VHH binders against tRNA(Ile)-lysidine synthase (tilS). Designs and how they scored, part 32

Target 1, 344 residues: tRNA(Ile)-lysidine synthase (tilS), of Thermosynechococcus vestitus (q8dih2)
Amino acid sequence: MWGIHHARLHTTLKTQQWLPLGSRILIALSGGQDSVCLTRLLLDLQPHWQWSLVAVHCDHRWRADSTANANFVQQLAQKWHLPCEVVSAPDLPKTEAAARSWRYQVFESVAKALDCTHVVTAHTQSDRAESLLLHLLRGTSPDGLATLLPSRSLGAIQLVRPLLGMTRAQTAAFCQAYGLPIWQDETNHNLEYRRNRLRLELIPYLQQHFNPNVEEALAQTAELLASDRAYFEAEVERLAPTVLREHPPALDRLRLREFPLALQRRLIQCFLRQHLKRGLNFRVIEAVRALMTTGNGSQTASLPGGQHLRVCGRWIELVRPMPPPPAPVPPDPGERSPPPSPLY
Short names: E, the ipSAE of ESMFold2; O, the ipSAE of OpenDDE; V2, 0.75 times the mean of E and O plus 0.25 times the DockQ between their complexes.

## First folded at step 13 (VHH; framework vhh_h_nbbcii10_fgla)

Design N1 (from L6 with E118Y; at its last look DockQ between E and O 0.55; V2 from the best seeds 0.00; counts 0 for: pae E 2.8 > 2, framework grips)
Fold by ESMFold2, look of step 13:
Structure N1 (fold): chain B 344 residues (1-344), chain A 132 residues (1-132)
Amino acid sequence: as target 1 above (344 residues)
Amino acid sequence: QVQLVESGGGLVQPGGSLRLSCAASGYESFTFSSYALGWFRQAPGQGLEAVAAISSSGGSTYYADSVKGRFTISRDNSKNTLYLQMNSLRAEDTAVYYCAAKYGSLDYSGSPEWRAWYYDYWGQGTLVTVSS
């Protein structure tokens, strides 16, 4: 039966068009309260949206009860007449990042096999708040705080997070009110994990003593940062061909000077990400930016990997450590070539 | 973007009265008088129930059978405010009450959830508890 969360989700989907009419949608169904809530909401809205729905369960094999979890999910999907694919990990993931990467590869593969155009996950407003806090405490750029986008590309499909307007307390209440069975995950209560400590200790403290709506406030901050990030990413993509040179790698410092500071930094960051494997930080970006106004031959200190940047006329060029000398390249027929050097 | 904020909920004894308000706001182009408005409620373990609705001009009203004669919906377009006067309250009226808005005309021919389908904006809700 439709309640207020159906009405609100429906309104959001009408406005944002994240899951267009008639879409073929792959639902990531873990069996936890948030994924069960999401699945029930989409099934109840399905007649009005003409969606084709299919679930996928990713069995990480992290715990001995992973088979029981998969059986729970399959039984639930059967009761709901929801087609469900179960995919087991071939190897145990070593980190959460590896597990997440594997899940998203499964989403792409299963979506392709079943001709789905969208995949949905049950990330909530609470998850977005927790992710923002974890990234903030770790120390990250503003772009790193733009966590858990409502919709983004994932290869050839769109990944959508329809529950970013609901808290974990609300998904729990939804499941209780509708009598929905859920799978309890014992690791959710293990305080050795930083996210669990945030969820169980820090956020309740903030709610009680600072802002009862702190999850919404933090999630809104993540959304505002996401829109700023999207704007700058689009501008950098548009401008990069006019500022960045690939062969040899360089920045056009005369063109850079024409842009506002924010774009200067982001264009330099874009260049450095293409050429540095690590060691990119604010100090490095500012050292490169300083070369916009220095004399010919000015350079940065050595960066990780032995690289540095040096002014050469209008260009700030990337200088790499000398590898073993390559073989001389023969002259190109369409270009005037200098004679070969007598010595190398 | 239209924002709706309910107020006036609380604890009341059976037979008592309560008046709910819903303040509407929007951007420069927002015209409150272009919207039909409604009150919905949700009791624990139940779905949304349409309670009352009022046309954009205020000339047409609808009431659920369960509240006819006891509740009065009204609007003040000069204050961008929707009201629900609730008299002769019963324990069964205990619920979270939501105001809702839709552009244009009302349609009350379907079930309560189909009526909710047509609304575009929803308030946060205000709790009304009727108990001794």
Scores: ipSAE 0.440, ipTM 0.818, lowest interface PAE 2.8, mean pLDDT 86
Fold by OpenDDE, look of step 13:
Structure N1 (fold): chain B 344 residues (1-344), chain A 132 residues (1-132)
Amino acid sequence: as target 1 above (344 residues)
Amino acid sequence: QVQLVESGGGLVQPGGSLRLSCAASGYESFTFSSYALGWFRQAPGQGLEAVAAISSSGGSTYYADSVKGRFTISRDNSKNTLYLQMNSLRAEDTAVYYCAAKYGSLDYSGSPEWRAWYYDYWGQGTLVTVSS
């Protein structure tokens, strides 16, 4: 039975064309409220869109009930005549970041194996708001606030988040209205997790005292920032070849000076990301910017990896540390002259 | 982004009347008069039901059989507003009512365009409760 959420999702999909007609789609199905909601919505829309749907469940194996959760998902998938793959994690660090990374690897791998062109995740508007807040609170660039894009590439696969226009409350209501079984994750109530604190304490506080529509407001802000980010990324891509030299690696400081501050920073960042694996920060970017107006021979402090940038005429050149001189070959222990034969 | 905002919902007694409004706002490029508009409703435990529709010019109107003769859909393009006058309300009319917009004209003569999936924009809904 079609409801308002079906209609809204259908409209969104029609307008955005995130999931083309006849596409083979991999659904990330955790068994939780949001993923169940997404799965049911997609199944209901399937006759119209002619998708080939398959589910994947990632078992992190870090919870005592992980096996039960997997079984739950399998049973649900079977009930819905949805093919489902269960992938169990190797020994992973018990961090959210590690888990996330692994999941996305699994998604990409499974999608490839099953010839899926798309992967869908059940991130909601609430998740987007939470992510924005988390990033804001820890300190981030504007780009860092552009959280949870509706669609992005995952290797050769397209990752789509169809529920970004739906709140967690709405997904809950949906599941209830349609009598959908939901796996309850016990960890969702653990306040040791910052995300849970946001969900259970901070966001409700904000809703009560500041803005009842704070989730929507934050999600919209994230969307706007995403569009800005996309614009800047495109500009950087366009302009990078005009200011970046690859051999030897350098920046054209005269050309760079002609750009707005935002583009200068982003182009410098782009250059540094090509050469620095770690340690890129605001200070480093500003140090490089300062070289645009300094004299020849001026250089930055040592960057991570022992590299530095130096002004050479029009160019800001990346200088790599010279390999340490070969350790002096220890002098060949001279042939121990045989002890003088005892003179008899 | 185009926004549709419903208002006018509430509690009414059987036989009573209620007037819903839907205000459209959006980008400067959004031309309200270029959109056919419709009202949908969803009752608890039920699916989305088409209630009424009106062409972009307002020259054509369509009604569900369940509301025909009781409900009147109208629009004011100068105000970017859609209306639904609901008379002789019944308990079975209890639902969340949604405003929806579709770019262009709707042909309801045997076409599936009366269906919800052809609309481009949806409101958040307004609750209408008919109870004694």
Scores: ipSAE 0.642, ipTM 0.885, lowest interface PAE 0.8, mean pLDDT 90
ESMFold2 (binder alone), look of step 13: mean pLDDT 82; pTM 0.855

Design N2 (from L6 with A116I; at its last look DockQ between E and O 0.70; V2 from the best seeds 0.00; counts 0 for: pae E 2.2 > 2, framework grips)
Fold by ESMFold2, look of step 13:
Structure N2 (fold): chain B 344 residues (1-344), chain A 132 residues (1-132)
Amino acid sequence: as target 1 above (344 residues)
Amino acid sequence: QVQLVESGGGLVQPGGSLRLSCAASGYESFTFSSYALGWFRQAPGQGLEAVAAISSSGGSTYYADSVKGRFTISRDNSKNTLYLQMNSLRAEDTAVYYCAAKYGSLDYSGSPEWRIWEYDYWGQGTLVTVSS
């Protein structure tokens, strides 16, 4: 039966259309409280949305209990009449980042095999607050603070995070109120992980001493930054064909001058991202932007890979290092030099 | 975009009364008088139950059978506020009460519980506890 979290999620999905009517959806089901909450919510909403639901469980083989975790998830899915795929990692991931990368590769692969158009993960408002803090402490751009987008592309499918409106405390209370079994993951208390220290020490300290609603406040900041990022990404996509040239790669600096500073930077970033494998940073973007007002032949310093940008009239062109000259072509055996003119 | 904020909940003895308020605010696209409004409640271990609803003009009201004669819904469009006067409270009325808004006409056929999906905005809730 529907409670307030069903009603709120239904309204959000109706407004945002993240999971359209009739979609075939792959649910990332770890067995933890958030993923169990998500799965139950989607199963309860399914009759109104006509979704096809299938779960995937990624078995990291991280610890000795990974088989028990997978069995728990399969039993739960069976009880709920939910098809469930279990995928085991071929090698133990060395880091959480590697484990996450592998999971997302699995999502794309399984979704293709099962004709799913969407994958959902159970990231919460609390996760969004934690991610914003981690990125802020690392020092990143405003786009980097727009963490955990509600919906984004993942290859040919859409990755959707329907629980960004719920805190971890709310998903826990939901599972308890509906009597849902959850897998207790003891690694959630290991303070060697920075994210766990944020979750268990920093955020409670901020709640007690600074703002009891700090998770919501941080998540709202991430959402505002996400909407700004989405606006700029849409504008860049619309404007790029009028500013960027592909062959040879160049920027139209006269067109670029017509735009506000924020768009100038983002159009240059878009261009550089397409043509540089590494070394993109604020200094490089500003060096290229400075070429908008310099004379012909002005150029940047060398960039990673030996490339640089140079002004050529209207264009700021990407110049790649020239390959070594080819070996000299042997002269044509039949070619004869004209004899020297006789001197009389 | 639209914010609904409930107030007036608290602890009350059986037979007592409470008056709940729901203040609405929004951006330029929100006009309070264009919305039908409702009160819903969720008791521990239960789903949402529709309690009462009122048309955009205030001319039509609807009540769940469990609250008829005891609860009165009203609205003041000049103050962007919805009210629920709750009299003769019982232990069974203990719940978190939510206000909700739906654009346009109040098409209310059948049990209010089956129309929960038609509401587009939900408040944060206010707790009402009825106990000795």
Scores: ipSAE 0.539, ipTM 0.847, lowest interface PAE 2.2, mean pLDDT 86
Fold by OpenDDE, look of step 13:
Structure N2 (fold): chain B 344 residues (1-344), chain A 132 residues (1-132)
Amino acid sequence: as target 1 above (344 residues)
Amino acid sequence: QVQLVESGGGLVQPGGSLRLSCAASGYESFTFSSYALGWFRQAPGQGLEAVAAISSSGGSTYYADSVKGRFTISRDNSKNTLYLQMNSLRAEDTAVYYCAAKYGSLDYSGSPEWRIWEYDYWGQGTLVTVSS
């Protein structure tokens, strides 16, 4: 039975074309509230969209109830006649970042193996707001605030987040209204996790004292920032070939000076990302920008990896550390002159 | 982004009347008069039900059998507003009422199921409770 959330999702999908007709879609199904909601919505819409649906469950194996959770998901999938793959994690660092990275790898791998063109995750508007806040609080660039895009590439697969227009409260209400079973994650109440603190303490506080619609407001802000980011990325892609030299690697400082500050920074960042694996920060970017107006031979401090940038006429050149001179070949231990024969 | 905002919901007694409004706002590119509009409702534990629809010009209206003769849908394109006059309200009319917009014409020829999937925009809804 279609409800308002079915209608809204359908309209969104129709407008955005995130999940084309007849697509084979991999659903990330954790057993939690949001993923169950997403799965049910997609199943209900399936007759109209003619999707081929398959679920994947990622078992991190770091919780005592992980096996039970996996079983729950399998049973649910079976009940719904949804094919389901369960993938168990190897020994992973017990960090959210590691878990996330692994999950996305699994999604890509499983999608490829099953000939899925799309992967869907159950990120909600609430998740988007939370992510924005987390990034804001730790300090980030505007791009870093453009969290949880509705759609992005994951290798050759398209990752889609169909529930970004739905709040966690709405997914809860949905599950309740339709009598959907939900796996309760015990860790969701652990305040040691920053995300849980945001969910359980900070966001409610903001809702009560500042803006009852703070989740929506933050999510909208994230969306706007995502649009801006996309524009700048496209511009950087367009302009990079006109400013960046590959052989030898260099920046055209005269051309770069003609661009707005935002583009200068982004183009410099683009260049540096090609050559620096780590240590790219605001200071480094500004150091490079300063070279646009300095004299020949001016150079940055040593960058991570021992590289630096140097002005050479029109160009800001990347200078790689010279390989250390070959260690002096230890002098061949001279032929030990045979001990002088004892004179008899 | 185009927004539809419903208002006018509330508690009413059986036999009472209520008038719902839906105000549309959006980008300058949004032409209210180019959209057919509809009212939908969802009762607790029930699915989304089509209530009434009106063409872009207001020249054609459609009603669900359950509300025919009791409800009147109208629109004011100068105000970007959709209305639903609800008379002789019944307990079974209790639901969240949603405004929806569809670009173009209403084509309800042949299927009683108001093509929920043809609508482009949805409101947040307004609660109507009919109780004694």
Scores: ipSAE 0.778, ipTM 0.930, lowest interface PAE 0.6, mean pLDDT 91
ESMFold2 (binder alone), look of step 13: mean pLDDT 82; pTM 0.846

Design N3 (from L6 with K102E; at its last look DockQ between E and O 0.73; V2 from the best seeds 0.00; counts 0 for: pae E 3.5 > 2, framework grips)
Fold by OpenDDE, look of step 13:
Structure N3 (fold): chain B 344 residues (1-344), chain A 132 residues (1-132)
Amino acid sequence: as target 1 above (344 residues)
Amino acid sequence: QVQLVESGGGLVQPGGSLRLSCAASGYESFTFSSYALGWFRQAPGQGLEAVAAISSSGGSTYYADSVKGRFTISRDNSKNTLYLQMNSLRAEDTAVYYCAAEYGSLDYSGSPEWRAWEYDYWGQGTLVTVSS
C-alpha cells in the first residue's frame, strides 16, 4: 500500500535520479527503524524502478546481542525475499570512526562483489541535523557543516541516502503504520555517546525552547552548505592546475594573490593536502598565505613531517627535509699496523 | 525549493463543509501557473488516494468518484494558491490531505499518470477529521 512517504521518495528519486532504473542496489540494513523503513520503501518502489535489490548487514560484534540482531535481519530479509549478506567485523577499535570506516569498506567490497552500482544508507534528516550540530559544537569549517550528502562516490560505486528528507519521527510512524518489525538497539539510550545526548536531550530542548522545526532547519542549512562546498570544490579543481606546480611542488604566489580570500585558502589547503598527511589547520594555511607577500627566502615553521614552505621568487616551494646524511661509514678498521718490530 | 503549505483542516461534523488551501512559495523563477495541482489524502491505515486535480490554467479538473459532486478544486494563480472546497463531508473523508504540484499540463484522461508518484512537490499535509 502506497503512502505519502512512498510518493515523496519516488518523487525525489525521479527528480534527482540517484537510483536509476534497473540499477543493482545494495541496501545497508541494520535492523533498526530507519534501515527497515528504507528497505520497505525501496521494495515497494522496486516494481516501478526495476531495481535489483540486495541487503548487507554489518555486524560489529561489539554488542552481546549482535548475533541476534544479525539473525533478525536475515529473517526479515528472507521474509521479504531480499538477498542478504552478513559481514562480521574483525577486531576493531571500539570507536565510532573505526566502525564507520569498516562499514564503508564492507559496502564497497560487497557492492563490487555483487556487481552493485549503488549503495543506500538510511540516514535521515534527523541524522543530518545531529551531525551538523555535533560538528558545530566541536568547531569546524563551513565544509565540515555540510554533513551527510545525499549522494557521494564510494570508490567505483555511488552512495545514496534516500531518507534525508524524512525525520526519525516519520520513519517511526512509517514502521508503526505498516507493522514493520524493528530491532531495538539498547545502546541508543546510553548517554555516554554524544550522539545520544543530542538526540535525547539537546535536540528536544531546542525543539521546546527555540524552534520546534530545528531538525529541518539544521538539515536545510546543511544542504545549503553542501551546495556551496560543491561550488568551491569545483572552482578549486578548475583553478588548481593554474597555481599549483607538481615538479617541484610549489604554489604560484602571484596568481594566488588574484583570487578571493576563500579561494586562496582552499587552494593552499588543496596543495597542502597533497603533501601533508596530518596537521593541516587554519594556522598552517594562514602561515602559507603570509608567504604570498613576504620577501624571498621567507619560510614557514616546520610542518608535520619536517617539511616547510619557502619563498623562492614567484613560487612558494615545499621543502622536504633532506634525508639525514648517510651515517658515516665507520672507518674501515684500518689494517692493524703490524706491531712495531721490537727494536732489538 | 518550492514549498507547498496546506491549511484549513480541522474537525467537522458529518454533513459539514470545509475549505482547504494550499499556498505555494519558491524561488523567483517558480511559476505557479505552470504547474498542475492536486489534492491527495491518506486515511489512517490506508494508502494515498487521489482526490482532485486541476490543470495549470484551471481549465480542466478531475475528481475521484468518491468525492465527485461534493468537492470542488480551484486555483488562484495570482495568489499562488490551490483550494479544495469540501461539502457534505462524511466520516470516510477523514484523512490527512496533501497538496501536490506537477510541472506541465495535466492530462489524466485514461492515463495511470494521475498517481502520486508523478508529482514534483508535496506539502506537509493538513488533517481533516469528520466526526459526530
Scores: ipSAE 0.728, ipTM 0.910, lowest interface PAE 0.7, mean pLDDT 90
Fold by ESMFold2, look of step 13:
Structure N3 (fold): chain B 344 residues (1-344), chain A 132 residues (1-132)
Amino acid sequence: as target 1 above (344 residues)
Amino acid sequence: QVQLVESGGGLVQPGGSLRLSCAASGYESFTFSSYALGWFRQAPGQGLEAVAAISSSGGSTYYADSVKGRFTISRDNSKNTLYLQMNSLRAEDTAVYYCAAEYGSLDYSGSPEWRAWEYDYWGQGTLVTVSS
């Protein structure tokens, strides 16, 4: 039966077109309240959108109850006549970050096998507020605060988060009102995890003493920053071929002078990201930017890896050692951040 | 973006009256008179029920059979406000009431039913409780 949350989600999907008519959609179904709420909403909207829906459950085998969780999800999907794939991890993930990476690889693989064009996860407005706070407390750029985008590419498919307009309290109330069974995860109450402390202690304090609508306010800030980031990323992509040179790697400082400060910094960042493995920060970007107006032969201090930037006429060139040392061990992804919530 | 904010809900005795208001505003070139409007309600554990609708000009109205003769929908385009006058209230009228807006000049005259999926904007809701 359609309620107010069906109506609101339907309206959002009409205006945003995140899940176009007739899409083949893979639903990440963990069994928790948010994923059960999402699945029920999409099943109820399905006739109006002509979607093909399939669920996927990722069994990490990380916890003793993971098999029971998978059985719960399979029984729920069967009751709802929803095709459901269960994928078990070949090796136990050592961290939540590793588990999250594995889940997204599963999403891409299963979506390809089943010809799904979209995958949906049940991230809520509350999750977006929590993520913004975690990033803010860690200290980050405005781009880093643009967390949990409503829609983004994930390889060849589109990852969509349809519940960013609903709070965790609203998904809980939805499940209760519709009598939906949910799987309760005991670790959601463990205050040793920073995200759980945010959810259980900080957010309620902010709601009570500062802004009862703080989750919405924080999520809106993340959205505004996301649209700004998208604009600048598009502009850099358009302009980079006119400013960046591949052989030898260089920046056209005459061309660069024509742009506003924000674009100068982002074009330099784009160049440096292609050529520096580490050590990219604001100081380095500003050191390179200073070379736009200096004489020939001016250069930066040495950067990690023995590289530096030097002015050669109209170009700021990357200078690196000519006889390279033996190749090191293959790159290790930056997977040492604190683990995220177990949510999909 | 269009914002709809309901007010006027509360506790009332059976047989009593209550007047709901829905104030509309927008950030862009919002034109209230371009929208057909409606009232919906949702009782606990129930789906949305269409209660009343009114055309963009106010010239056509529609009422659910359960409220005909007791409820009156109206709009004031100069104040960007939709109203629902509820008389002879019954326990069955207890629900959260939502206003909704649909872009376009739709004529609801002769329509036996409208569906929630046709509306573009929804308010936050206001609770009406009919109880002694």
Scores: ipSAE 0.352, ipTM 0.782, lowest interface PAE 3.5, mean pLDDT 85
ESMFold2 (binder alone), look of step 13: mean pLDDT 80; pTM 0.831

Design N4 (from L6 with R115L; at its last look DockQ between E and O 0.76; V2 from the best seeds 0.00; counts 0 for: pae E 3.9 > 2, framework grips)
Fold by OpenDDE, look of step 13:
Order: structure tokens, then C-alpha cells, then sequence
Structure N4 (fold): chain B 344 residues (1-344), chain A 132 residues (1-132)
């Protein structure tokens, strides 16, 4: 039975073309409310779009009920005649970041193995709002606030988030209305997790005292920031070849001066990201910017990895630490000159 | 982004009347008069049902059999507003009513679900409750 959420999703997909007709799509299915909602919606739309659908379940093995959850997902997939792969995690650090990284690796790997061109995740408008808020509270750049893009590349595949227009409340109502089984994660109530605190305490407080539509407002802000980010990224890509030298690595400080401050920072950041794996921060960027107007021979402090930037005429050059001089080859134990024959 | 905002829903007694409105807003490039418009409804536990549709010019209208003779769809292009006059309301008319917009002409062929697929924009809905 088709409902308003089917119609809305269809319209969105038609307009955005995120999931082309006839595409082979991998669905991230956790068994939770949002993923079940997404899966059902896509299955219902499948006859129209002619998708080939397959599900993947990532078992992090962190919870005692992880096996039961996997079984639940398998049974649900079977009931819905949806092929489903279950992938169990190796020993991972028990961090959200590690888990996330692993999941995306699995998505990419499984998609490739199954010839899927797209992977879909069940991130909602609520998730987008939460992510924005979390990042904001930690302190971030504007780009860091552009959370949960509707679509992004994941290696050779396209990752899509079709439910970004739905709230968690709406997905709940959907599951209830259609009698869909949901796996309840007991950890969702654990306030030790910052995300749960946002969901259970902070967002409700904001809704009650500041803006009942705070989730929508934050999600919209994230969308706007995403569009700005995309613009700047495109500009940086366009301009980078004009100011960045690869051999030897350097920045054209005269050309860089001609750009607005925002582009200067982003171009410097782009350059540094190519050469620095860690430690890129606002201070480093500003230190490099300062070199645009300093005298010849001026240099930054040592950067992570022992590198620094130095002004050489028109160029800000990346200076790599000289390999330690080869350890002095121990002097070849000189041929012990035979003891002088005793004169006799 | 084009936004459709429904209003006018509420509680009414059987046999009563209600008038729904849908106001369209968006980018300056949005030409309201270029869109066919429709009303849909979804009752609890039921699917989305097409109620009425009106062409971009207002010259053609469609009504579901269930509402024919009781409901009237109209539009005011100068106000970017769609209307649904509902008379002789029944308990079975209880639903969330949604406004939708389709660029171009109306296609009256197919099931209510199929018709819904043609629309480009959807409102948030307004609840109509008919109860004694």
C-alpha cells in the first residue's frame, strides 16, 4: 500500500536521480527503525524503478545480542525476498569512528563484489541535525557543519542517503503504520553516548524551549552549508593548478594574494593536505598565510613530520627534513699493518 | 525549494463543510500557473488516495468517485493558492490531506498511486477529522 512517504521519496528520487533506473543497489540494513523503513520503501518502489536490491548487515560484535540482531535481519530479508550479506567485524577499537570506518569499507567492498553501483544508508533528517549539532559543539569549520550529504562518492560507488527528508518520528510512524518489525538496540538509551544525550535530552529541550522545529532548521542549515562547501571545493579544484606547484612542492604567494581570504585558506589547506597526514589546523594555515607577505627566507615552525614551509622568492616551498646523514660507515677496520718486523 | 503549505483542516461533524487551502511559495523562478495541482489524502491504515486534481489553467478538473458532487477543487493563480471545498463530509473522509504540484499537464490515466508518481512537490498535510 502506497503512502505519502512513498510518494515523497519517489518524487525526490525522480528529481535528484540519486538512484537511476535499473541500478544495482546495496542497502545497509541494521534492523533498526530507519533502515527497516528505508528497505521497505525501496522494495515498494522497486517495480517502478527496476532496481536490483541487495542488503548488507554489518555486525560489529560489540554487543551480546549482535548475533541475534544479525539473525533478525536475515529473517527479515528472507521474508522480503531480499538477498542479504552479513559481515562480521574483526577486532576493532571500540570507538564510533572505527566502527564507522569499518562499515564504509565493508559497503565499498561488498558493493564491488556484488557489482553494485550504489549504496544506500538510512540517515534521517534527525541524524543530520544531530550531527551538525555535535560538530558545532566540538568546534568546527563551516565545512564541518555540512554534515551527511545526500550523495557522495565512496570509491567507485555512490553512497546515497534517501531518508534525509524524513524525521525519525516519521520513520517510526511509518514502521508502525505498516507493521514492520524493528530491532531495538538497548544501547540507544545509554546516556554515556553523546549522540544519545543529544537525542534524549538536548534536542527535546531545544524543541520545548527554543524551536519546536529545531531538527528541520538544523538540517536545512546543513544543506545550505553543503552547497556552499561544494562551491568552494569546485573553486579550489579549479584554482589549485594555478597556485600549487608539485615539483618541487610550493605555493605561488603572489597569485595567492590575489584571492579572497576564504580561498587563500582553502588553497593552503589543499596544499598542506597533500603533504601533511596530521596536524593541520587553523594556526598552521595562518602561519602559511603569514609567509605571503614576509621576507625571503622566512619559514614556519616545524610541522608534523618535521617539515616546514619557507619563502623562496615568489614561492612558499615545502622543505622536507633531510634524511639523517648516512651513519658514518664505520671505518673499515684498516688492515692491521703487520707489526713491523723487529729490527733486528 | 518550492514549498506547499496546507491549511484549513480540523474537526467537523458529519454533514458539515470545510475549506482547505494550499499556499505555494518558493524561488522567484517558480511559476505557479505552470503547475497542475492536486489533493491527496491518507487515512489511518490506508494508502494514499487521489481526491481531486486541477489543470494549470484551471480549465480541467478531476474528482475521485468517492468525493464527486461533494468536493470542489479550485485555484487562484494570482495568489499561488489551491483550494478544496468539502461539503457533506462523512466519517470516511477523515484523513490527512496533502497538496501536490505537477509541472505541466494532468494525466488522468492510471491508479491513484500512479497519479501520485507524477507530482513534483508535496505539502506537509493537514488533518481533517469528521466525527460526531
Amino acid sequence: as target 1 above (344 residues)
Amino acid sequence: QVQLVESGGGLVQPGGSLRLSCAASGYESFTFSSYALGWFRQAPGQGLEAVAAISSSGGSTYYADSVKGRFTISRDNSKNTLYLQMNSLRAEDTAVYYCAAKYGSLDYSGSPEWLAWEYDYWGQGTLVTVSS
Scores: ipSAE 0.764, ipTM 0.923, lowest interface PAE 0.6, mean pLDDT 91
Fold by ESMFold2, look of step 13:
Structure N4 (fold): chain B 344 residues (1-344), chain A 132 residues (1-132)
Amino acid sequence: as target 1 above (344 residues)
Amino acid sequence: QVQLVESGGGLVQPGGSLRLSCAASGYESFTFSSYALGWFRQAPGQGLEAVAAISSSGGSTYYADSVKGRFTISRDNSKNTLYLQMNSLRAEDTAVYYCAAKYGSLDYSGSPEWLAWEYDYWGQGTLVTVSS
């Protein structure tokens, strides 16, 4: 039965074409309220979009209840006549980074096996707001604040986040209003995790004392930064062959001077990412940019790894350290000792 | 991005009246008078129901059978505002009411519940409760 969230999602999908007519879609189904909400919405829209839907459940095996969670998901999918693949983790380090990396590998492999062109995850507007705050507190570039894109490539498939227009409160209300069973993850209430503290303590404080719509405001900021990032990434990709030289690595400083400051910085950043293993920051980018207008032979200070950039005519070239000289040759050890003289 | 904001909801006794408003705004590409508009409602545990619709000029209106004679849809294109005058309210009118906008002509030939399918913009909703 269609409600307001079906109508809104349908309109977004018509406009954005993130999940084209007839697509074969892999749904990441954890059993939590957001993933159950997403799955129900897509099943209800399916007849009008002619999608082929299949779910995947990633069982991390980190918790004693992981088998019960997988059984819950399988029973729900069976009730909804939704094919469901369950994939269990090997032994993994207990970090979110390892779990996330494994999940995305599973999405790619299952999508390939089942000929899916898209994978959908249930990230919400609330998740986007939380991610922006976490990255801001860590200190990051504007590109790093452009979190949780609505659609992006994941290998040969497209990763889509259809719920970025809904808050967590709205997915909860949806599940409650439609009587949808959900799996409660006990770790969601553990305040030792920074994201949970942000969700349970900081966001409510901001809503009460600063902006009742703060989740939407933060998510909109992330979206604006994402569109700016996409524009500049496309421009850098187009311009890089005309500015960057691979052998030897160099930047065309005469060409760089033709561009606005934002593009100068991003082209230099692109070059440095290709050639520096670490130590890239704003100060390094600005030091290299200053070489656009300095005399021949001007250079940066030494960078991590002993490298620096130096002006060579129209080029700002990457200079790598020379090999150390060979060790000094030890003194010649001298002559053999003569045999002892006999004694009479 | 077009924004629709509803107001005027609240608690009312059976037989009472309310007037809902929907203010529309947008960037330079938005022209309110190019949009057909509608009111929809959703009661808890129920699907979305089309309540009333009005053409871009205001010359044509349509109503669900459940509200004919009690509700009046209107628009003021100079104020970018849609209205719903709700009279003789009943307990079954209790719902969240949403305004919606569709570019171009209003399609009056289909089932009223399928009109939601054709709309491009939706408001956040305003709650109307009809209770003793």
Scores: ipSAE 0.298, ipTM 0.755, lowest interface PAE 3.9, mean pLDDT 85
ESMFold2 (binder alone), look of step 13: mean pLDDT 81; pTM 0.842

